# Miniprotein binders against Pentatricopeptide repeat-containing protein At3g56030, mitochondrial, part 12

Target 1, 310 residues: Pentatricopeptide repeat-containing protein At3g56030, mitochondrial, of Arabidopsis thaliana (Mouse-ear cress) (q9ly43)
Amino acid sequence: STVNPNPTASPGRRTCVEFDNLIFKAGSSGDFEAVRRLLNSRVVNACFNTTATFKFLTNTDSYSSSLEDLRRILPQTDAGYTRKHSYETLIARLCKLGRIDDALVLINDMAIGEFGLSTCVFHPILNTLTKKNRIEEAWRVVELMRSHAIPVDVTSYNYFLTSHCYDGDVAEASRVLRKMEEEEEGVMSPDTRTYDALVLGACKSGRVEAAMAILRRMEEEGLSVLYATHAHVIGEMVESGYYALSVEFVMAYAGKDKRLDEENLGSLASKLIKRKRFKEAKMVLKEMSVRGLRMGDALREFHEKNVLQS
Key: E = the ipSAE of ESMFold2; O = the ipSAE of OpenDDE; V2 = 0.75 times the mean of E and O plus 0.25 times the DockQ between their complexes.

## First folded at step 6 (miniprotein)

Design B4 (from B1 with E6K Q17E K55R K70M; at its last look DockQ between E and O 0.65; V2 from the best seeds 0.00; counts 0 for: pae E 1.6 > 1.5)
Fold by ESMFold2, look of step 6:
Structure B4 (fold): chain B 310 residues (1-310), chain A 106 residues (1-106)
Amino acid sequence: as target 1 above (310 residues)
Amino acid sequence: SPEEVKYLLKWALRRIEKLAEELEKLSKETGDENLLEAAEDLYLAEWLIYFALRRVKKGDTEKALELIDMAMKILEEAAKKTGNEDLKRAAEELRKAIEQLREQLS
């Protein structure tokens, strides 16, 4: 017969999942005053919005009604972080649903209400548009950001770079880099995602030397290099005939991360064997054995026959 | 002096960009794959020059010179690959400007 704990003060505070479940139930039943109270209460309980917070909003025939009710109650949430984050979370949900026009309506709501419109609310819009190859619309969103005096940041430009570099469109990627350099006279700092996109673009164009130069810049900046970036560089080195360089590359990185080493050396060995580069493949397999790295069955058999039975 | 270095890098960047765009347009008009590949090489050289500018702004002139040297190697290889006299002349013009820059950085 215990009374429900006070969500603000009692031990055993509600989790983010519990708040999301309560919001789902309230929103699904049309109780948007409860949704408003829960959005406020969860922040007081150090439990913030998640990707599940507005899961009750879907692409059903009734979704327009739910959005209009959310548009009515969001201005009434607690000012500051709570209200701003509620808008950000809802905008991200709308983008996931493919409802970009509705997300832009919320942008306008935030602007009119002066609710703290900032760069991060635009990120899911830009991400969705660039992933769908709607690049001109994405640039119009950038112009909308500028019309509100919202600075365009590295993350915003990275969505464009990643899309262009994934397509191998070095020309368009260069045009984005030009815009990035022009921002506040080159104050913008490339991050891990910037370098990763450019390494991929250089690899897709077949220019291993450029990819290596960019990768070295990532390392010299102290940025973490993604596993996929290593795989792209290794693959292109072998395809371009840089066999000795490819061995040197994996050896230089070996010893930092055992799972990365297993992927890099194993993949390289397999590619070298396919190219009939047995001398180089033996060096890689010997190093894998010395370092105690796991080999697949085919690599182990090759190693036993060609390295141990010399 | 540091402002002269930034000016020369921005000038080189503009020159490379314009030439890459011209080669890309010409490759589209003629269907010449060598010109397309050269244009892509010039865009990659542009990326290296952008990073060189970043290093100069952080006071890391040695790293900037490394990036510039690689960009020039790419430009010169593109000129040799295409046999294009205009690209060769542009690469020579840019190397002269960059040697001026190198004297400033060194």
Scores: ipSAE 0.542, ipTM 0.834, lowest interface PAE 1.6, mean pLDDT 83
Fold by OpenDDE base, look of step 6:
Structure B4 (fold): chain B 310 residues (1-310), chain A 106 residues (1-106)
Amino acid sequence: as target 1 above (310 residues)
Amino acid sequence: SPEEVKYLLKWALRRIEKLAEELEKLSKETGDENLLEAAEDLYLAEWLIYFALRRVKKGDTEKALELIDMAMKILEEAAKKTGNEDLKRAAEELRKAIEQLREQLS
C-alpha cells in the first residue's frame, strides 16, 4: 500500500479576498505590524489592494488611533509600488469615509517622504468633492497638485465637467473646457468621459440636437460610447417628446453590441409605454424580437399582448 | 496661416462667451427665459468651436469647417429667437470671420 506522498500543497496563491480578510482582522485587532507585512506580501503575490483593503477603518471611536497607526506603518512598507499603492488605497478609503482633510494629510506625507505622489492619487479626492458639489475646494486641490508639480490630467477635469453638466450648468462646463484648452498643447485631449459629460450637459439643458452632434463627434474621434451616454440621449428625447427621433436613434446605433442593444431598446420601449406612445413602442419591441434581443418580463408581456396578437 | 486661424477661432470663442454672459444677465434682469435658453445655446456653440479648434490643430480643416458651420447655425437661430440686436450683429461678425477662415483654409 504505497502511501501516496502528501502533495506538498504549494502554498496556494492567496486571493485578494483572503488578503483583505487578513488585513481586516489584523487592523481590527490593532496589529498594524501584521497589516504592514500583509501589504508587502500582497504585492509580492501579485494581488492588488481593493476598496475593501482598509475596510476596518471606519468612522468610529477607533478611527483616530487606527489612522495614526496606519500613517506610522505605511512609510515602512516596501518602497516603490507597494508603498505608493497602499497610500492610494488608503486615500480612496478616507474619501469614501468623507475624511477629505485626512486624505490631504496623507498626500502631504507622500510629498514629504517622496513616496511617488502622482495625479492618480488625487482622483478620489477630486471625485468626492465634485460629487458633493464642493467645487471650490476641488479647485484648491487642483492648485495643490500644481504646487507639487503634478500635472492635471483629463480625468481630473472630467470630474468638474461631469458635476457641472449633471446640474445642467453649461456655462461652468464651458469654463472647464476653456481651462482644458489652455493647458499645454497636446497634453489635454478629451476622452470618453469628457464627451459623455458634454452629452449629459446638452441633454440636461434640453438641447437634444446638440447632444446628438456631440455624440457624433465622439464617434468620429473613435472613442467608445458609454451606455450612460446613450441613456442620456434617449431619456431627453422622450422627455422632450421626440418619440420618432428616439426610435431612429436607437435603431441607428443598434447591431454592434447585443447587450447594449437590449438595454437601449428595452429602456426606450419602457419609456414609450409609460408615455402611452404605443405605436413607437411596438416598433421598438418588434425590432427587439427580430434581432433576438432579450426582453424584461414587463416588456415581454406587453409585446405578447399588443404586438403578437395584432 | 494656421496661427491666424487659431487666433480667429479663439476670438470667436471669446465673443460667444461674452454674448452668452450678456444674455444671462439680461435674462435675470428681465425675467425672460428665452434669453437664458439662447445663452445656453451659445455655450453649446462654443463647445463646437472648441472642437473645431482641436480639429484645426490636427490638420483636419474640413471637419473643423463643419463644426464651425454648426456653431453658426446655432448662433443664427438664437439671434432669431431672441430678436436681440446685439446678438444679431455679433452673429454677423462671426459669420464674416468664418468666411474669412474658409478662404484661408481652402
Scores: ipSAE 0.450, ipTM 0.791, lowest interface PAE 1.1, mean pLDDT 90
ESMFold2 (binder alone), look of step 6: mean pLDDT 79; pTM 0.782

Design B5 (from B1 with Y50W; at its last look DockQ between E and O 0.81; V2 from the best seeds 0.00; counts 0 for: pae E 1.7 > 1.5)
Fold by ESMFold2, look of step 6:
Structure B5 (fold): chain B 310 residues (1-310), chain A 106 residues (1-106)
Amino acid sequence: as target 1 above (310 residues)
Amino acid sequence: SPEEVEYLLKWALRRIQKLAEELEKLSKETGDENLLEAAEDLYLAEWLIWFALRKVKKGDTEKALELIDKAMKILEEAAKKTGNEDLKRAAEELRKAIEQLREQLS
């Protein structure tokens, strides 16, 4: 959630952790009226729900009515933010447990009760389904969103893009991009996650020059380039046997951010050493030394034994 | 005008996607992995055209043309690599349309 927990409240007032612990004990003992009261009262203390709030709900009580009790008491929580956030948090918990059908039951509960169903409540469902490669089910959830007049946003599409690109399926990723462009508003702007997915997809397909072109466009848009994005490119270049190109890539980006340079060159050197590409690894380590970049302990030992002493 | 460039780019997106899917299907029918590689190249060219469309919508036609040029080179190399006549003809049609548009905008 975007709300700030209150972990350092004054003595005598409950913290977010204390509220979660009390809810855990109440829910575990079957005291769902206490759960309802705690869900209401924590909001007045700026102690909003967390990923721990519904941890008492587990898969080990398969015949338990704990979900049915939660379904009974959630409509009785304070209207507005408290109730909506309680549903959102519970849906996210159910998705983490792999209980997608139960999460969809709660979606229906929110729709029937008119409790403020919106795009963000579907995000955990889409994320979970796409990560588990249940793509057809994820598209059916998108159709469910549309049946409730819930807009599909760039975040929703990014879950599909990331899944397809992780699998290296540039054809399916392209089909998602086509859907994004042809949406009713037609002005969906790619964000950091969109670019990260496409860089990964290009790398997985062995097209590192395309990945670099996409990365340059990401930088031109003023988006922050994540260490993970650079790691995708470096990893796939080495995995695909493009050792000379991988050295060229890290050198092309060197000089802008010392911490990023240390990670990129260090990671590349380590990967090259693992693949017994010692000549290329020595080139990278020598460049790290020339640029004054910090090496990890293992790289420093390799450098001292194999570059400086020979 | 930006409207004409946007129309052309949307047309190019549809054309490239259809060609990529046709090459992918032909690759599966013939077992020719060069056709599969070309289809994947076309999907990446589609991504570059998609980014170019975004630049045009922001009014940055110069950066859009740079992306278009990269996409066209990919398409032309795929045509050369495969020797596929439909792809070669489509690449020539797209190149002519884009060069005409570039002359009109300059």
Scores: ipSAE 0.513, ipTM 0.811, lowest interface PAE 1.7, mean pLDDT 83
Fold by OpenDDE base, look of step 6:
Structure B5 (fold): chain B 310 residues (1-310), chain A 106 residues (1-106)
Amino acid sequence: as target 1 above (310 residues)
Amino acid sequence: SPEEVEYLLKWALRRIQKLAEELEKLSKETGDENLLEAAEDLYLAEWLIWFALRKVKKGDTEKALELIDKAMKILEEAAKKTGNEDLKRAAEELRKAIEQLREQLS
């Protein structure tokens, strides 16, 4: 009876999910020493923190106590990346919980402790504030960054730009662009998000031609175009009655990414059908068929009934 | 000089912004939506000038000039559409400034 040697389970590399679960259990039970150890071990095992890492921290009765304990143990984590990354993750969690003031407290902790405060630490705060249209407060955070000699990057400005452009406030968007230009430290160049925001702003203001010009510029700069960017343009074209132009647009950008094409052409077809623009819709659906693009059920039904039977 | 070009573009940005703000104000006072539309167009022109400024900083003067030309076209169209004399004058001033800029870049 050859006793099959129990495969020594090579201590399997713990997954990020496993670490998150362990931290959740430890945090929920109040074992913050275990949380500290797990945060250290996680990095050693090349598992980064996730948005779920501090999920045990919630807006409940235990919030204040748990936050206090976290503030106590974070400085005790391994110096360098582990500690910095832990603070960043917790700050992001606090932002998700709407605890902006507490996030700022942690930033202060990082500053005092010299734990590697950087621009990226402020991104979740700026993102949250601008999404909630707390613009003035967001600018105060920018000033806080400057006060700590932290450079304000394009990403930071993009949060403001996106917020204003979403509202179609091109005036405020222009103000943000001007501020970007006035930055002395380094060459601040617009990125994909910058252009996306500007396209959005142009669309929201009903300026399709301008949106197209900006999009073309984005392409000329060799920047990757987001799905959202195309969606803005398509949506505004249809809303503005540029049906033929919308078809030309999606056709011009088709062929690079099948998934993107499916979304763009499919979305356009759906919008055209809703507007009873059946001629243009049929053109789009025909193109989808020719390219072998997947159609949703509703579009497929429409295609079979109106395109294939004609 | 590159510094002069940058200065001129920044001046243009400020001028366009001021005009846009004035048009917005006037639109509110008169109820003329065409003025508001023109103001929005001016802000778009400002964006193009901003891009041009970035191109100049990168040494791409050809592209910068192209963007400036597009911006000027927007301004001219806005001036024509609204019939606003102040806007017309400002557009002309900007045109002259841009012509000078072309001479310097070329």
Scores: ipSAE 0.492, ipTM 0.809, lowest interface PAE 1.0, mean pLDDT 90
ESMFold2 (binder alone), look of step 6: mean pLDDT 79; pTM 0.780

Design B6 (at its last look DockQ between E and O 0.61; V2 from the best seeds 0.00; counts 0 for: pae E 1.6 > 1.5)
Fold by OpenDDE base, look of step 6:
Structure B6 (fold): chain B 310 residues (1-310), chain A 120 residues (1-120)
Amino acid sequence: as target 1 above (310 residues)
Amino acid sequence: SPEEVEYLLKWALRRIQKLAEELEKLSKELGDENLLEAAEDLYLAEWLIYFALRKVKKGDTEKALELIDKAMKILEEAAKKLQEAYDKTGNEDLSQAADRLKRAAEELRKAIEQLREQLS
């Protein structure tokens, strides 16, 4: 029973921020019984843990003792969602601190205690390892997942794919895609992050046309396009000297989302100005003005000086 | 049958990957950046085929056809580039690679034909 308590903030209930602050104070003072109570209470109040929940745990002299205390009290939290969620949150915190080994210890705690080990628990670990280019270790974690009969999902593979694509290593990216294909039918389908990674890879390898083709396909499939995906393409076009094409690109995608348009056109204009491509920059800024898009201060000043006074 | 198409696509994927790897190796040996670009194009074709395969599994034949067609065109263009490089250098490895790409493209063409028959 996934009690997804709809956090309807009932009047008088403590906010997530308030709980985080209380937990911070308790954890910082060494009152881990209070931490336990607060972890239980916040879920009952439909206030989930955040990335700030365990911010009191830092790479300081108190780290080891605090972690030990947390490991002691987490099994004592309310069974089910509260306990599982607390472990997930703490694992994410440990990953942020670069304490991957300790995160794996908590995974083991969850396994032994049968506290609801799942794929999502491993995501922060895989993300951290792949971002640090510790690819072999990340694959060992995947094997650990399999050993616990935990399915490897698209998100897990996307971390590897993103890492390789960021490096422009299209060969390794292809290898990852092959592994995805080898998974059971219906279990593994490319998602927005998959396509984003591939666009990034194409851009990093200098294949702008391919990047655009992949992006177009993403849209045709009805997948939401990330801001980052557009940014990859714009960045590569400008870097490669495709100034006219970059303008055409942002214009082609304009009109669907005002916020996205502001980001895309604004970013492009800024890049063009930096490259002293003033003609193209003026075109973009003019379009922003016509569409009533918000300009940053620097762009506004440039627009006033160079477009409106010409 | 959809199963046959899947088989063809999987086979093409493996072939293309091997060819891409070979081209990468050859590019390093010869110091030719154009060969590296060709290898990268092959990997892109592989990505398209991967997506096509997923579309086939989902029963989206039309989209699968489009993706396979794009992949096929990439392979044909790559083959042409390799042939041109061979004509200039006389390197037999390039000629062989071009032939292999043409064959891979032909297999994709067969897959397209089969998928079209399913739509009809």
Scores: ipSAE 0.551, ipTM 0.819, lowest interface PAE 1.0, mean pLDDT 90
Fold by ESMFold2, look of step 7:
Structure B6 (fold): chain B 310 residues (1-310), chain A 120 residues (1-120)
Amino acid sequence: as target 1 above (310 residues)
Amino acid sequence: SPEEVEYLLKWALRRIQKLAEELEKLSKELGDENLLEAAEDLYLAEWLIYFALRKVKKGDTEKALELIDKAMKILEEAAKKLQEAYDKTGNEDLSQAADRLKRAAEELRKAIEQLREQLS
């Protein structure tokens, strides 16, 4: 009777992971009343929904919880933040599962219930549709946003820009950019993702100098330069046969961010090796070694055989 | 004077946008790869001028000049491709497109002159 089985335990110390695990167990066993209660109580404990919250929902009938049960209980969660965030999290989960029509059903549920639709609820839908190249459907979702008086934001347009630029369709990317400029409410400003998409598009069209001009303007705006943005430029230079320029480019940016330098020089060296540009690759690897930059195993092996032993 | 630069850039942008669409259409009709590449040049020039307009509105004259200079180089490449297509086909629509390209380039040149006077 003197042994304390859990002296530090208290009902108010659950973590977000613990709430997600409890919701997983409840949903998997069909106890949706427990799911509803846990969705409410986690918010009271400042433990918000995560990408794992609705992980029990899958595409297999044998292992899946019913979406219909979730549609029944979500309106019964606490009004305000709790209910809104539960819908947002479930919509994102459905998009991850590829169930776009079901996500749109939840949009309609939120609209009918007046639960506070916002732009962020549509983002995972637009992202999924544009990545799958279902552009016409994505524009119909934009029309749905407008029918609910929900403003289309920079993030929404960036999904279209990235998709078109990834395909090298600079004409369609330009048409999206014009739509962004014509959006008078909230006057849109290009952001990091906008610049990244346009750099990619310029690279895919084979116009490396334009890509570098756009990248330089991104840096001048004080925006964080994505590793992916540099990778677009490096990749296009190598693909277009501008090997000396690619080495000059990475060297010009080297010395500011060690992590970026490791990604840029390492990526370039790997691409040069694949193209059998061994002289240029050895120059890049030598510079990585001099600067104390980490190499992946394949690059280290090549460096040991071809730079240190020659 | 900054208002004059914005006016010139907006008109050049409008001409480039219209011309890019026309060259893309003509490229498909004539099967000419040079016209497609010229249309793509114009779309990229449009992007650079779009950013130049934003720099002018912010009063960033030197950065606007850099963007317009690069757009001008792209227009020069597009003009070469357009001339080659005209030399091969004799198509009058290409002659009119070349005239519109020259007008857009002239507007950019005037914007460059105005911006350089502001730096002085």
Scores: ipSAE 0.614, ipTM 0.872, lowest interface PAE 1.6, mean pLDDT 84
ESMFold2, look of step 6: ipSAE 0.610; ipTM 0.875
ESMFold2 (binder alone), look of step 6: mean pLDDT 83; pTM 0.837
ESMFold2 (binder alone), look of step 7: mean pLDDT 83; pTM 0.839
OpenDDE base, look of step 7: ipSAE 0.429; ipTM 0.769

Design B7 (from l4, 16 letters changed; at its last look DockQ between E and O 0.77; V2 from the best seeds 0.00; counts 0 for: pae E 3.6 > 1.5)
Fold by OpenDDE base, look of step 6:
Structure B7 (fold): chain B 310 residues (1-310), chain A 119 residues (1-119)
Amino acid sequence: as target 1 above (310 residues)
Amino acid sequence: DTKEELIQQLEEAIEKLKEAIRLVEKTLEHNPDNEDLYLALWLIYFALRKLKKALKAAKNGASTEEVSELIRKAQELIDMAMKLIEEAAKEYPELSEVADQLKEAIEKLRQALDTLEKA
């Protein structure tokens, strides 16, 4: 839930950045009581933790002592959202540092203390493990979730699916989809990330037609299409030599979002130029011009030289 | 009762898709590198999910339009899967049975749409 920062912050309210800086100073100096107070105060001031909140915790000689101090003071934060959010943020930081075992220790702290353990607390761990291709360990974390009666959500499965699809392993991706389908009806509906992963998988497998079919299905479901999803399709079409089709594709999806159009058409034009497909590139650039889309410097130069002077 | 008939037709279509999935998976056990079969399988899963939704909607008294739309989307997905299966069947004749199941599912869904039009 992206809590919209209430714009009516009275002139005297500290910003999220200010809180992060204060916490950094306190944590770096070893003043963990100040860290505790600041964690409490920021929530009261409607300033949520960020990825920078625990940036003072690093893989240095002070790591173990700092983590121990954090483990001591987090249970002392305000009950409910403040405490839960602080644990989630710290777990995410530990994952960034590659300290997965310590993240799991904090999960255990939350379980024992009943600090509101939920599915989202596990997401950073699953994301990190699957990105590092530690798939077996990630499945063990899923089992840990189940052991705590924590429901496995679509986001959790999407990490596995994305990992396999990125590698072009459609077999393992299918196994994940099967697991999702075996869940209770309505509980595990594919979302934007699910379809994005599947499009990626199809593209990585050189199956443009299938990728397009999945993309169309995504649209029919009313899901917003990610820039990344279009980029996968465009990239694979050009790589596979489907130049005319790539032009048709970007034209078909143009007109909904100017920024997206600039990225899609611009990216395609650049790729076509690199492949010496100048006819198709000129078509795309003409369309960009007609629509008043911003061109990067290189594309602009090409357009001026090859389209306007011809 | 048109509602009961619709529900039965949807259930039968779902069973056909489940059987198709089983058969594709069986083929994949012996041919784990066949990418087209995996893609077909994905489409069938999507179709199955749509039909399950349609069935639930029908049972809950949803509008004819809502149920019909779900069925049509499922048909489209099955058609796409069928094309992939038919192409693969050239190399793997055992997949002809899968194609038959998908065709039967489509027929059941056509019947379901007809039932909805009469209601």
Scores: ipSAE 0.456, ipTM 0.757, lowest interface PAE 1.2, mean pLDDT 90
Fold by ESMFold2, look of step 6:
Structure B7 (fold): chain B 310 residues (1-310), chain A 119 residues (1-119)
Amino acid sequence: as target 1 above (310 residues)
Amino acid sequence: DTKEELIQQLEEAIEKLKEAIRLVEKTLEHNPDNEDLYLALWLIYFALRKLKKALKAAKNGASTEEVSELIRKAQELIDMAMKLIEEAAKEYPELSEVADQLKEAIEKLRQALDTLEKA
């Protein structure tokens, strides 16, 4: 096969930003044939669509303006990845604009054209609906997915779980978990977002043991635990009076991520001081000092007065 | 057949967890405000997931170490769920049957671990 002796020496090669700017100019001027060509050529140049690709489509348009031209030319883009990704990007843009009905029209266009509907084109629709508390509509979209034999994946369920657990609605979150466990196809694997939502729900219920069990299973699955998730558990331990356990918890995770350590130990020390748990607070501050972790001014002053001078 | 015996033991434990879930859900139909019962369900669901993974691993010929670890992790989750159920049973005596189902699942899993040690 013929090799390119210097593939990085292509003077004037377009970047993803340059492709997006060219598409913006072409779309704004009504040159949708140029838009079609640019969508094809950017993929050949390893410049994939971005959130800026269709930003010439705005809410100053009517439902039938630039969208109708895009609906005409997208089927004419190169088959395979190029066309699928163009539809995915446009659907995401319409969801960002709040034009959910238009996004569903594009879903139908893909179905009629047999352009390869997949679960990922539905994700921005489900995300937008659940964030807007339009839960019944989101479940109707799930039924639409099933009518096209498209599997509902863990990401889709996580949008529902996150919404319910954020509201503290453990009953509705349990119903979603029930549905996830009843899935008849393949292996449904909870991921970081699933566990984060459930830890939040358990913490809002004041059940530290359940939250810790969920966290331990996240670590056993090799999943990263978010800083916010740790903070929820630490806060609940202190509110529930589990002071010694809270120290053990932060020490078990210490040494893995310096930013996480500074957040966890610092936050815990502050909470312990506020509740007059000075013995536990001194242990945490001593460990922060030994590990070289940054203390805020108030913590440093407390440490100097109550630990170093004792 | 050690593999067949292990599979049966895991399937029986799974059925005990499913029955426990059904019983907790019946209690919740009349007591939808009890958050501890929903959290017990979450722990039982995670245990059920571990056992289904163990069952699939056993059917696919995974190492006895891998299957044993999944079983032990499920036992830990069942124990934690049982603590929540036993506390709730002070208010809802019908939950003693849930505790019985969980105990039976733990016993079947102990038998499964014995079966794996003979392999």
Scores: ipSAE 0.286, ipTM 0.690, lowest interface PAE 3.6, mean pLDDT 82
ESMFold2 (binder alone), look of step 6: mean pLDDT 86; pTM 0.869

